# Ledger of designs, part 35: VHH binders against N-glycosylase/DNA lyase OGG1 (OGG1)

Target 1, 365 residues: N-glycosylase/DNA lyase OGG1 (OGG1), of Arabidopsis thaliana (Mouse-ear cress) (q9fny7)
Amino acid sequence: MKRPRPTSQPSISSTVKPPLSPPVTPILKQKLHRTGTPKWFPLKLTHTELTLPLTFPTGQTFRWKKTGAIQYSGTIGPHLVSLRQRPGDDAVSYCVHCSTSPKSAELALLDFLNAEISLAELWSDFSKKDPRFGELARHLRGARVLRQDPLECLIQFLCSSNNNIARITKMVDFVSSLGLHLGDIDGFEFHQFPSLDRLSRVSEEEFRKAGFGYRAKYITGTVNALQAKPGGGNEWLLSLRKVELQEAVAALCTLPGVGPKVAACIALFSLDQHSAIPVDTHVWQIATNYLLPDLAGAKLTPKLHGRVAEAFVSKYGEYAGWAQTLLFIAELPAQKTLLQSFSQPINKLDESAEVNETSCDTLKP
Short names: E, the ipSAE of ESMFold2; O, the ipSAE of OpenDDE; V2, 0.75 times the mean of E and O plus 0.25 times the DockQ between their complexes.

## First folded at step 17 (VHH; framework vhh_7ubx_2)

Design p5 (from n2 with G52S; at its last look DockQ between E and O 0.76; V2 from the best seeds 0.78)
Fold by OpenDDE, look of step 17:
Structure p5 (fold): chain B 365 residues (1-365), chain A 122 residues (1-122)
Amino acid sequence: as target 1 above (365 residues)
Amino acid sequence: QVQLVESGGGLVQPGGSLRLSCAASGFTFSSYEMTWVRQAPGKGPEWIATISTAGDTMYDDSTEGRFTISRDNAKNTLYLQMTSLKPEDTALYYCARQGQSEFGDYEPFDVRGPGTQVTVSS
C-alpha cells in the first residue's frame, strides 16, 4: 500500500505591491507672466513710511539687490519686483517684472512690507518713551521691518551665523539659484526661493563644496527636521505666527544651528513676532550703554540675552523689535557717518567781514 | 594670548604676485574658520575669502580666480596667494578668525591681526 506523497501546497508569495507612490501632485506650472517694459505704479507709502536704503541693506534680508541709484529688486514667492524712490518724490514706486498676476504681486509686496503697520504711529510712541530714539528717528525715517517667508528667512539666518554680509549674500545667492529663474535685472539673476523639497535634494557635501563650511550640516539638518514635521515644514513654520513669542523661539531653537539670536531674527522678520529682540554684539552694546548699565563689562549669555530682550520690551512695548531695528541701523557704519554729519554745528560763517573803510585822508597839499 | 600676525605684503607691479601669510597663536587654529579681509584708504573693510575647518573655500567675486586662500594646520598658518594684482588691490590686508559666538552675526571676527600692506603700483 503506497503511502500518498503529501502534495506540497504552493506557498502563495504574496507580492506585497510596493505602496503606490503618492500621486506627484502635478506641479501646476504656474504660468509666469514676464512683463516686457516695466510699468511703474505708486506704492501708498510715503518716505516716512518706507526708505529703501534703510530697509533692504540692513541685515533683514540678503536676497534684495540694489539695481539702481535708489532702486532695489527682489523676489516674493513667484513675483519678481522692483522698488524705487526718485529724488524729490515722496512716494515709493514699484514695478512687476514677473508674476502669476500683477494684483497678486502687489498684494504680496504690501504683505512683505508690513504695509498695514504705521511707522509714524510707532515712532511717535517710541519717541515719547525714549528721547534718544526720537533724535535718531528724525534722521533715519522709513526704516521698516519686513515680513518675509519663514523658510526663506530661516535659511538666510542659518547662513548669517558668524558670517559677514558679502559671504552671507553669496551663500544665499547659491541657495536661491536652486529655485526657478524669474528674470535678470541690472546683471543680477533672480530666482524664486527653492521649495523645501528642492532643498532636501541638496547634500551636505554639495553645500560644503559651495563654501558653507559647518553651516552645511545645519541647513541639511534643518531641512530634514522640517520635512519630518507633521502637516509639513512650511505649515509648521507658518503656525509659529499664531503662538506666543517664547513658544515660537523655543520651537525654532529645536532646529539645527538655530540659537536664541537666530530664532529672534526669524521671529521678528517672518513670524509676526514684533516684540522679538535679536541680541547681537551691537544690540548688546546698546543695551549695556542705555538700558542695563549694570551689565557693562559682562559677557553675553543666553540668560542675559533674555534679560536684554525683556528690557527692550519693557521700554518700547509690543513693537519693541521695530524700535530695536532702528537702533541697530543707527549703529551701522554707513549710518554713523551720516548721523555725525548732522551733529556737526553748522559753523556760522560769521560774514562779519567788517569792511574797514580805510578813510584815504587826502592830504591836501 | 590669542594672536594673528600677517606678513608678506609689499610693493608689487600690476600683474605681479604676492603670497601673504598669517601666523596664528594662542588658540586651536584647526578648529576655526579663517578669513582674509582688506581695507583700502577711505573704504570700509572688504571680504576677500574664507576657508572652513575642512578646507572648503569661498571668495568674493572681485578676487575669485586671482586669489587662493589656503591653510596649514600643522603650522598654524593661513595663506593668501595673490596673482594678477591690480592697482585696485592696494589695501591693508588682515587675517581674521571667525567667531564661534551665537550672538555675533554682523561682526563675525573675534580676532584679527594688525594687517600687512599691499601696494600695487606701477
Scores: ipSAE 0.863, ipTM 0.947, lowest interface PAE 0.5, mean pLDDT 89
Fold by ESMFold2, look of step 17:
Formats: sequence, C-alpha cells, structure tokens
Structure p5 (fold): chain B 365 residues (1-365), chain A 122 residues (1-122)
Amino acid sequence: as target 1 above (365 residues)
Amino acid sequence: QVQLVESGGGLVQPGGSLRLSCAASGFTFSSYEMTWVRQAPGKGPEWIATISTAGDTMYDDSTEGRFTISRDNAKNTLYLQMTSLKPEDTALYYCARQGQSEFGDYEPFDVRGPGTQVTVSS
C-alpha cells in the first residue's frame, strides 16, 4: 500500500492543521528504469486462462490499448507492460518497458491479472450450474476479471456513468495525462495513474472545460472526500477489500457520483468482491435473457436491480461477478458475430464462404 | 413522442464544409448531454463529439479541430459544423440523446435519429 506524499499547496495557511499526522508513507528506494529494446518473456498463463481481446477491450478498464494486431499495452502502478498472444501459441508473452524492476513488474502483472484464480475451475463450476454458460464458455475462453488499483478503478468508473465507451476513454486519457509519463507505444502515451494528491490539484472547472460535464463535480467531490479519510483515501479504499460486499458497496456509495452500479464495478474489478454484479440497463437485458426470462421486456427499477444481483449470486455463487462478465462479453458486437457463426453447420459455412468469394461484387464497373 | 431528426447532409467535394442540424422534440432538450455519431459502410458506429448541458465539448481525435458541436437550447437544436471534409468522413451522421438512467448505463443512447447522409467525393 502506498500513500501519496502530502500535497504541496501555496495556501497552506488556509488548511486546518491537525494535532496529529499519520505515519510517513513508505517511499520507493529505487527509481524507474526505462528499456530501449525490451525483451519478451513467457507469462505462465495459457490461452484458456487468458485471452487478451476477451479481457482488455471489454469495459473493465479504459487504460489498456491495443498496440498491435496481437498486442495490448498498459500500466500497473509504475510498470509499463505489453502483452501479446501469437496465433497457435498456448502461452501469453509479456515485456516490460518501464518499471522499478523486472521482477516487481512480473509480480504486479500476475496480481493484476488475478492469476491465482483458475478460469478452468470456475468455468467448470458455472457450466454445471448452467449448461447455456457452458456452450458460451467453449467459444469464449480466457475472459479474466482484472484486479485493479482501487483509486484508479474508482476514477475510471466515475467517468463511465451514462456515457459511451469512446468518450469514457478520452476522459480517462485526460486523467492519465496528469500522472508520470512512462513511455509511448504505437502512438499512444502511457502514464502512471495520478496520485490522489495530484488529482486534488485539478479544479472542477478544469474537468468541465476538458469535457467531463456533470462528472467533473463528482470527481473533485470524491477526491475531496477521500482526502478527508483518516489515514488517507488510498488506505480507506484498500480496507474495503477486507469487508463483506454489502459493507463495501455501502461505503463506496457515500462518495459523490457512486451509485450501486459504479460501486459494484469498483468492488468487482478492484476490491476482490467476486460476487459483485454491476447492474445497469444493458446487464438487465442480459439477466432477462439468461436468468429471469419471465421479466423480459420489463423496465429495470431499483427493486428489480437487487433481484438481478441476487439471481446471479444464487445461480453462480461466490464468483458470480466473473460469470456475469463473460455473459456481458458474449453480447459485445465482435463476440456476438463470432458466436452466431458457430450456430451454423460446417458444410453451410463452407458453402457460404465459397458463394461469397465467387458471387460477391466488391467493385462496380 | 420523443424525436430527433437530422438534416443538412449531402454531397460535397474534399475540403468542403457542411452544417448538420438535429431538431429535438418531446423532451426537455436543455437537460441532456447530446452526441453526434457516424457510421460508414462496413464499419461500426463512431463517436464524433458530445456537448454537455453547459455547452462544454469533447471530440474524437480524428475530428477535433475540423468539426464543431454546438447547441441552441431556445430552438431545441443540436449542430455539427464540419470543415476540411475528407473522403473518409463519408458516413451516415446521426444525433443521440445521452440517457439519464439512475443506474449509470454505458452506451446510453436512449434516443437517436434516423441520420443524414454525408458523402465526400470529387
């Protein structure tokens, strides 16, 4: 756990001085090292445990970028990392572009990926409980739930409320630019996520002018609320990993802009709350397709929101949030198109491909 | 009867300009964030720009500096001023209302118009 350094503010005289200060936060004894030509190493995760397109561009993080046909890059704390997955390879490879050390980067990466949790075991359990899940899982292997830093996750999901993915990504890129630049890959800039102290120096007006809309007030309000926590906001957020889900959600909902869906996202993606179910209108549609078909066509209400979360947990158990994540991914356009092709006979697919090649007109005379 | 209706599309030469309009009816226009989206043949939808209720804007990188989103709350109208048009800007352009679900939906386009075609070719 690392706490930010105390804020450096020119108007310190306007601050009510506390009678007692918290312990000095641990600081790194080593500086960051940037690599000019990074080497690639195997990561001990097979494709059935990790598939990059089913993990990163799926709405649980907005800080990882596709940096090549088979490559994704992002930051984990001070570490800038790329992952790649060659066709036909069983293992994912990684390289470290910037880190405090290569070993600490590897350990942080495995922790970030929740690598100790076996998807094979989870998928087997879910498939026994729901054969329909089993059919989807045969085609969608390696969809992991990430273990993100809680502050980073919180700020990303404050940007997400009633928002489209492209705009969320632009907002998160702006916030990321407030942190330490770690390197550029494939035309993308990568930054260590800004500290709570750095975030506290950005005004609501600055966020509004950057195009955040009403979410600007939520971000600045939440940053202020976190700074007021005894022992610091980062420690307070980390402490929520140690409490039951309902307590964690209730605590998160005290923060400006954090409703039940955003709280469940933070809980699932950063607080080890594997049964958390982020419910919005889209997840409602998924739930009525898979769990509550007698409610199909009904409008989501706060009362039904709780029933959706209960239904997922009752069906899938302790890791229900991981099951929900796969069902959500299955409804994304790219995966939905692929899954529809598996509903066709192999001979039909061959005939369709041959007909398309011989009878498709790609050019007009 | 919540409705959005786009107009102002057409055929233009590269380097040309167009001003798209989106007429809104059946809701309190000034209370919603509003968005322009485009969809080219064979491609998925592409976010262009969003304007907040207070008039602050955010643009996709590919259109920033060339396109300007604006709103006239007295006329219930959203605009997209496009300049320096390129052939790759050819698409169906539609406006969308950003939803206000208490659940904080992603992809919150709860109302959209039928779109207006923009074609950039010589």
Scores: ipSAE 0.718, ipTM 0.900, lowest interface PAE 1.3, mean pLDDT 84
ESMFold2 (binder alone), look of step 17: mean pLDDT 79; pTM 0.780

Design p6 (from n2 with Y59R D60E; at its last look DockQ between E and O 0.48; V2 from the best seeds 0.69)
Fold by ESMFold2, look of step 17:
Structure p6 (fold): chain B 365 residues (1-365), chain A 122 residues (1-122)
Amino acid sequence: as target 1 above (365 residues)
Amino acid sequence: QVQLVESGGGLVQPGGSLRLSCAASGFTFSSYEMTWVRQAPGKGPEWIATIGTAGDTMREDSTEGRFTISRDNAKNTLYLQMTSLKPEDTALYYCARQGQSEFGDYEPFDVRGPGTQVTVSS
């Protein structure tokens, strides 16, 4: 059931956007320590609980980079960390390159990974509810849903609307560069995500010049709307972790550029809303192949959007978003190619957008 | 009805140049973001560049400086100017329309052309 989220706090009197965006030094709120020769420590997550290639380069975040054959690196708040899993290791290992303290970095990392949630238990439950899921899941273990900072997640997914991964990543890299530089790994620069205040000093023209297209207006408008929230935009976003999904989605949809799909992404990947289903045309195709076969071939409409989300929740329960995430990963080109080499996957062929009904592949020259 | 048709590919030696064209028909070309993508045999699609409705562009980092996307809205044509070509640029190049789904689609190339082959070899 939908419901609005009322606010009772008075808004800050005015929004401020500089007419020109001069160079801005990020606000440093904490003492940072850089580790020249980092030590590697085991995480308390086995390979079945976390598989790096099924977690980071899969569209839930665009701020983590593959920094080696078995290594991924990224930032969590002020902490710059790397993860790796060597062949034969039971657990993923991590190291801290930059942090406010090593203990704070470890706690932030475990929180970011949703480490308290057992993927093995979720996969077992999903498989009981859908044996087809069980068959697919035996090939794709450790596809974890991350717990990202809400502002960071929001801005990334404003960049994602009607966009491809490579372009989204370049946009997110630009936004990241506005924050405090934390270090370089494998030729990639890593930054603490910029504050809301820092984002407010970037003009729509600057985003357009950087190639954001129409998304520039949504980013600046959303930043402005967040700055006007009573008690602050970051706190307002964080408060959505403690409300019902429908209320969280409704609240997010008041922000410029945030429709139901983007809201569901933010809810799922940053607001602990484990039943959120980011529905777009691609997820529609998955849903009609899996859950709603009587609707195969029908055009996705705003009214049908809710039915897709309901179908996933009815099938998989409170953690339906985690189940949907695996099904989505299974349809990514890399995983789809691998799965086709083993057996026939539940989805025959990856499809392009609504107008082009053939696969993404073209005919021979 | 909606159609994209690429041309301008061919065989070229390393260091050479090509200008690819993409003729659009059946839709309001000026209202859409447009993209060039390439795909070598047995490899996944690789995004090259996108141009917005106002002419703003974004290009993949490793090919910046060699490839320039542009559009002529009066002629409904998208272009890719390629210079300093290398053997690793050999691929099928196709143009794609960025979809405008109200749902904010992931990987939203809703119309694609059949592509034009670019082969860079001595």
Scores: ipSAE 0.661, ipTM 0.880, lowest interface PAE 1.5, mean pLDDT 84
Fold by OpenDDE, look of step 17:
Structure p6 (fold): chain B 365 residues (1-365), chain A 122 residues (1-122)
Amino acid sequence: as target 1 above (365 residues)
Amino acid sequence: QVQLVESGGGLVQPGGSLRLSCAASGFTFSSYEMTWVRQAPGKGPEWIATIGTAGDTMREDSTEGRFTISRDNAKNTLYLQMTSLKPEDTALYYCARQGQSEFGDYEPFDVRGPGTQVTVSS
């Protein structure tokens, strides 16, 4: 009686099909309208409310380029715009080179400029509180604090740590080049700032190869930390506009490469934290010379950074960061030269060239 | 004492080459980013190049292909190889240590040398 061989049931290897990657929501190719001939429109900001040379090349941003004599061009989200001040015109003009819509570009520009904040009112208040500020404000009109995208601002200031402006600019240009090209103006390429997702695809090694040095790990580490935020990294950054300054700074300082000064810059220039005081060597010098003379000869520490910030807020109030920005700008080499030219007494050319009429007494024959 | 000392400057003809050296002492040279800057008469300081601790480099575009920054950590020495020199390259050349302050100073350099003069003239 031959025992029937047990038929080995074929183990149906259920090939669990890997979960279909969620359909990449087609990035709606936002039809970017490139305007052919730039049309200029007046911006409702006078020279007292906005001076381009006192706003853009002041270390707030590294993405705006000088594209003319008194013309600066840059990107705000998907919008490529230029601002211009003509000699003799009291008004700033703007044009849109690329945008989703001209109206959206205008609104984004006004938001970016903090256009709802009056410099005239702030400077009147600051001048009452500090006569030195009042003196500087007479010569440095229109220095405005920008309201930047928080991710753009964060990455720029990670690049700025222990760095020179030319190198920072080159780093920021590299990062910007990872984004969508919007246009070319005066030999400069302009890009929409890359998304957090696009930044996450760049390795630390790629940033090191691009010459970022130790900052490469901070950029990649920060991008990874932001991607890990519940609700998204951009949303997390934007949420810091609604919290108190100390909370915003503490939150930012959890990010790789963000110290108190970098956090204060991001808070002031992107997070509506108008009392944030970025204390660098120049601001430290201002503080020790005029606010806290007892700290003269001390070394800046995190604790002393806080004391300096408190002293500025105590003197200037809720918008102390705006006052600090003007005081900082006044210490820049280009502005020191200008201010020194105003302090030189106009040597009155004593027109007392006494025409000594030497009477040629014609000797008689 | 922390010190940087530049050498290798001099008079050179247009199209010539120079190699600048910067001797570092009094600190762990290998732990710092190092930079070359130059200052021409009547001009502000101009960044030339920076080298990181890993040997990664970044340079100003106008000197691209002509100037090369390098370092020898065993010798505590920074180098700038200059080729195809032009009259516009006439300047005092400085070696600078990149600061490591947590306060991200606008002055990126905490130490610099006295400089070495480079003059490009026919």
Scores: ipSAE 0.872, ipTM 0.950, lowest interface PAE 0.5, mean pLDDT 89
ESMFold2 (binder alone), look of step 17: mean pLDDT 77; pTM 0.759

## First folded at step 18 (VHH; framework vhh_7ubx_2)

Design j1 (from p1 with G52S; at its last look DockQ between E and O 0.55; V2 from the best seeds 0.76)
Fold by OpenDDE, look of step 20:
Structure j1 (fold): chain B 365 residues (1-365), chain A 122 residues (1-122)
Amino acid sequence: as target 1 above (365 residues)
Amino acid sequence: QVQLVESGGGLVQPGGSLRLSCAASGFTFSSYEMTWVRQAPGKGPEWIATISTAGDTMYDDSTEGRFTISRDNAKNTLYLQMTSLKPEDTALYYCARQGQSEFGDFEPFDVRGPGTQVTVSS
């Protein structure tokens, strides 16, 4: 009597359903308020503390557009704002076109402008250290160094490598167009700068097709490097505001396409590194003319970049990057033309309009 | 010697077309981004278009859709096909080599030709 083999009950492999991915917390659609009619408010910055034409079209940013005679518009995070200076007004005015809140937009604008830094104090200090600043102060007092978002600044300056302003602007506009549209002003489209995540979804080929050339791989490589940072790429960039300049520059130079000059730009314009000196060919000329005459006729090298930076810091101190920026702005062709226009003596209209006293000969009755 | 030589400029009526050529010599043409710029009397240089080493193109908004930059690496020649020309397009047109210096100051052109004059007039 062959004992029936017990039928092994098939172990119901309980397919543990993979845990439902936590509901993607709906990115709270930040209710962006679009303001209909622009309301203008005064900034608590005098004309000596902010001059728009001496701040925005200076190679610090490529995202702000001239949207009027003395009006510039741009985005700061989710905020679309315009700044204007009216002839005869001592104060800059701003309006908010799109924002999460007007107050948040104002705070972001003041932060972006480094409004806590007194230009009056800087000019006083620089003038003591360099008499040339006394002369420059007549025309450049309102030129500011911007405090940009580090990711925005980084991508802009990756685009700036061996590039002209118009093409840089076109590249930056392409990158910006990947972000959330905030509004249109004077025929310009304005976007919130794309997130690191959004940037990571753009292939090198897409950037190449957009005309970025060799810069395409630097953008994608940098984005990938930032995404790989422990704690997040944005957080990593922001952490560089708290480290010493040399450490910040060294950290930035680990990113694809970031050399010493680009790193110094990012450090100065976004990372609170006020002593960062971006040395380009123009700054090199300034340095060799005024700081390091022994290097006249030499070719700029990475080693000499460091020497120039040290010379600026030695002369101008903690805010040497601001001093450098002011000197740079003074040498810009557009600014030279502006400065020359102010230095032209009002040619006395020769009042030699000879009042030909046409003798009203009294026609005798 | 590194050299760029532009040709193909001339007088053209509004709405007309011209094709500019730039002959490159003395360097590995295929290894450089190339650019067309123009300068009108009394104005600064204006960027028109750039072509990458891979042949990707970018244009200034004022010329986009009307101008086409192209290159023939085998001939070491850069081209600019211009169509729908306007009086405002009157300028000296330069072929320029994109520099490779990391210390550029927004003037990245290390070599340019003497230029070719384009005049758009009725």
Scores: ipSAE 0.884, ipTM 0.957, lowest interface PAE 0.5, mean pLDDT 89
Fold by ESMFold2, look of step 20:
Structure j1 (fold): chain B 365 residues (1-365), chain A 122 residues (1-122)
Amino acid sequence: as target 1 above (365 residues)
Amino acid sequence: QVQLVESGGGLVQPGGSLRLSCAASGFTFSSYEMTWVRQAPGKGPEWIATISTAGDTMYDDSTEGRFTISRDNAKNTLYLQMTSLKPEDTALYYCARQGQSEFGDFEPFDVRGPGTQVTVSS
């Protein structure tokens, strides 16, 4: 990697633009219902459409937790849900722990999962366009791209710049704790993501003391910039779903701490920009292995950055970001381990999930 | 040229203490966030703690309260003070520089030391 300069600098403006009035309470207040005993319902998503360990612990979100051997839990707006996929079942199951209503929770979950997009059709199309993709990806099915709330996605990825996943997760946990507590599952606390107004009440110093480093100034600066949007910062972010990718990226890059890679993450994971390619030096190496072999060994430069995104789109089309996401997931250590397990038939059913959950129970104070 | 070298590992009894050092050379140490990572045999790398350029810290939950990360920018040295050591802390401990790529890299450990072994056993 290049020897970068730290992105620290003195404040460019000392003006803080906090809300002049409390947030609009009616828009934020919804009646929440909590359950003590989970009731599980099927989703209409097969294993080829959704595989939990290829979707949640892979760096597109930092707010979902593994809450059992075959279970993941997280929040979508005011809804706290769990997903699981038993070895003998074709479809994923879900349960709702907290929601405004069971119907609204199910609709939000399907929207969050991009459930109307057929992954099987995308994989078939990618494999026709690149037979090497087909051979490599034969063992990796169900790696969905999520459709996250734009503000939630933006703040998560401001934490992500030049950072490791475990530390990003701790930062995102701190930010999440500023929101409404929705419940605890397997020792994890779950919160509705904080509002823009709530975020504005955290100072740069408070973020620094929480361990955010130089990213603290970017978060407070971005929150201030969003609060200054005349029609509202959330509305401004949502409007980027309706513009072309390059316009969305350019708009996002006006925010403090948002460079092209972070902007592409937000575009891909929250703004329906399915051709967005988050490019860093890791993705550069993936690109030279699969798309640009004549450039193997060259260093990534700003000029070559645009060529990586162009190469993915030229090869895979409108959903190139989904193809790139799979190639990225295939290089993660945990998924490499999973790929090795598919080299031999599984000789035992995975009932160890109940044993692992029991072990977790006995370790709580 | 650019190097990180860990020292201070060894064999300790449960409940014991140990201080690890990481000597940095060949770069402007004070300009980088620095991290401790550990790896036990058969397990993946485990993040322990990070210290910012200004000295602010963040810890993994399992080590917070027992381990203390610190830095001495004048000596180009990163430290990890470990107390109340448990057998589960047995691992090879590495220090790592967090890169500052203009591209905002994911998992940005661009320089890593060879590690120092910590073994906690009765």
Scores: ipSAE 0.766, ipTM 0.916, lowest interface PAE 1.1, mean pLDDT 84
ESMFold2, look of step 18: ipSAE 0.748; ipTM 0.908
ESMFold2 (binder alone), look of step 18: mean pLDDT 79; pTM 0.778
OpenDDE, look of step 18: ipSAE 0.862; ipTM 0.947
ESMFold2 (binder alone), look of step 20: mean pLDDT 79; pTM 0.777

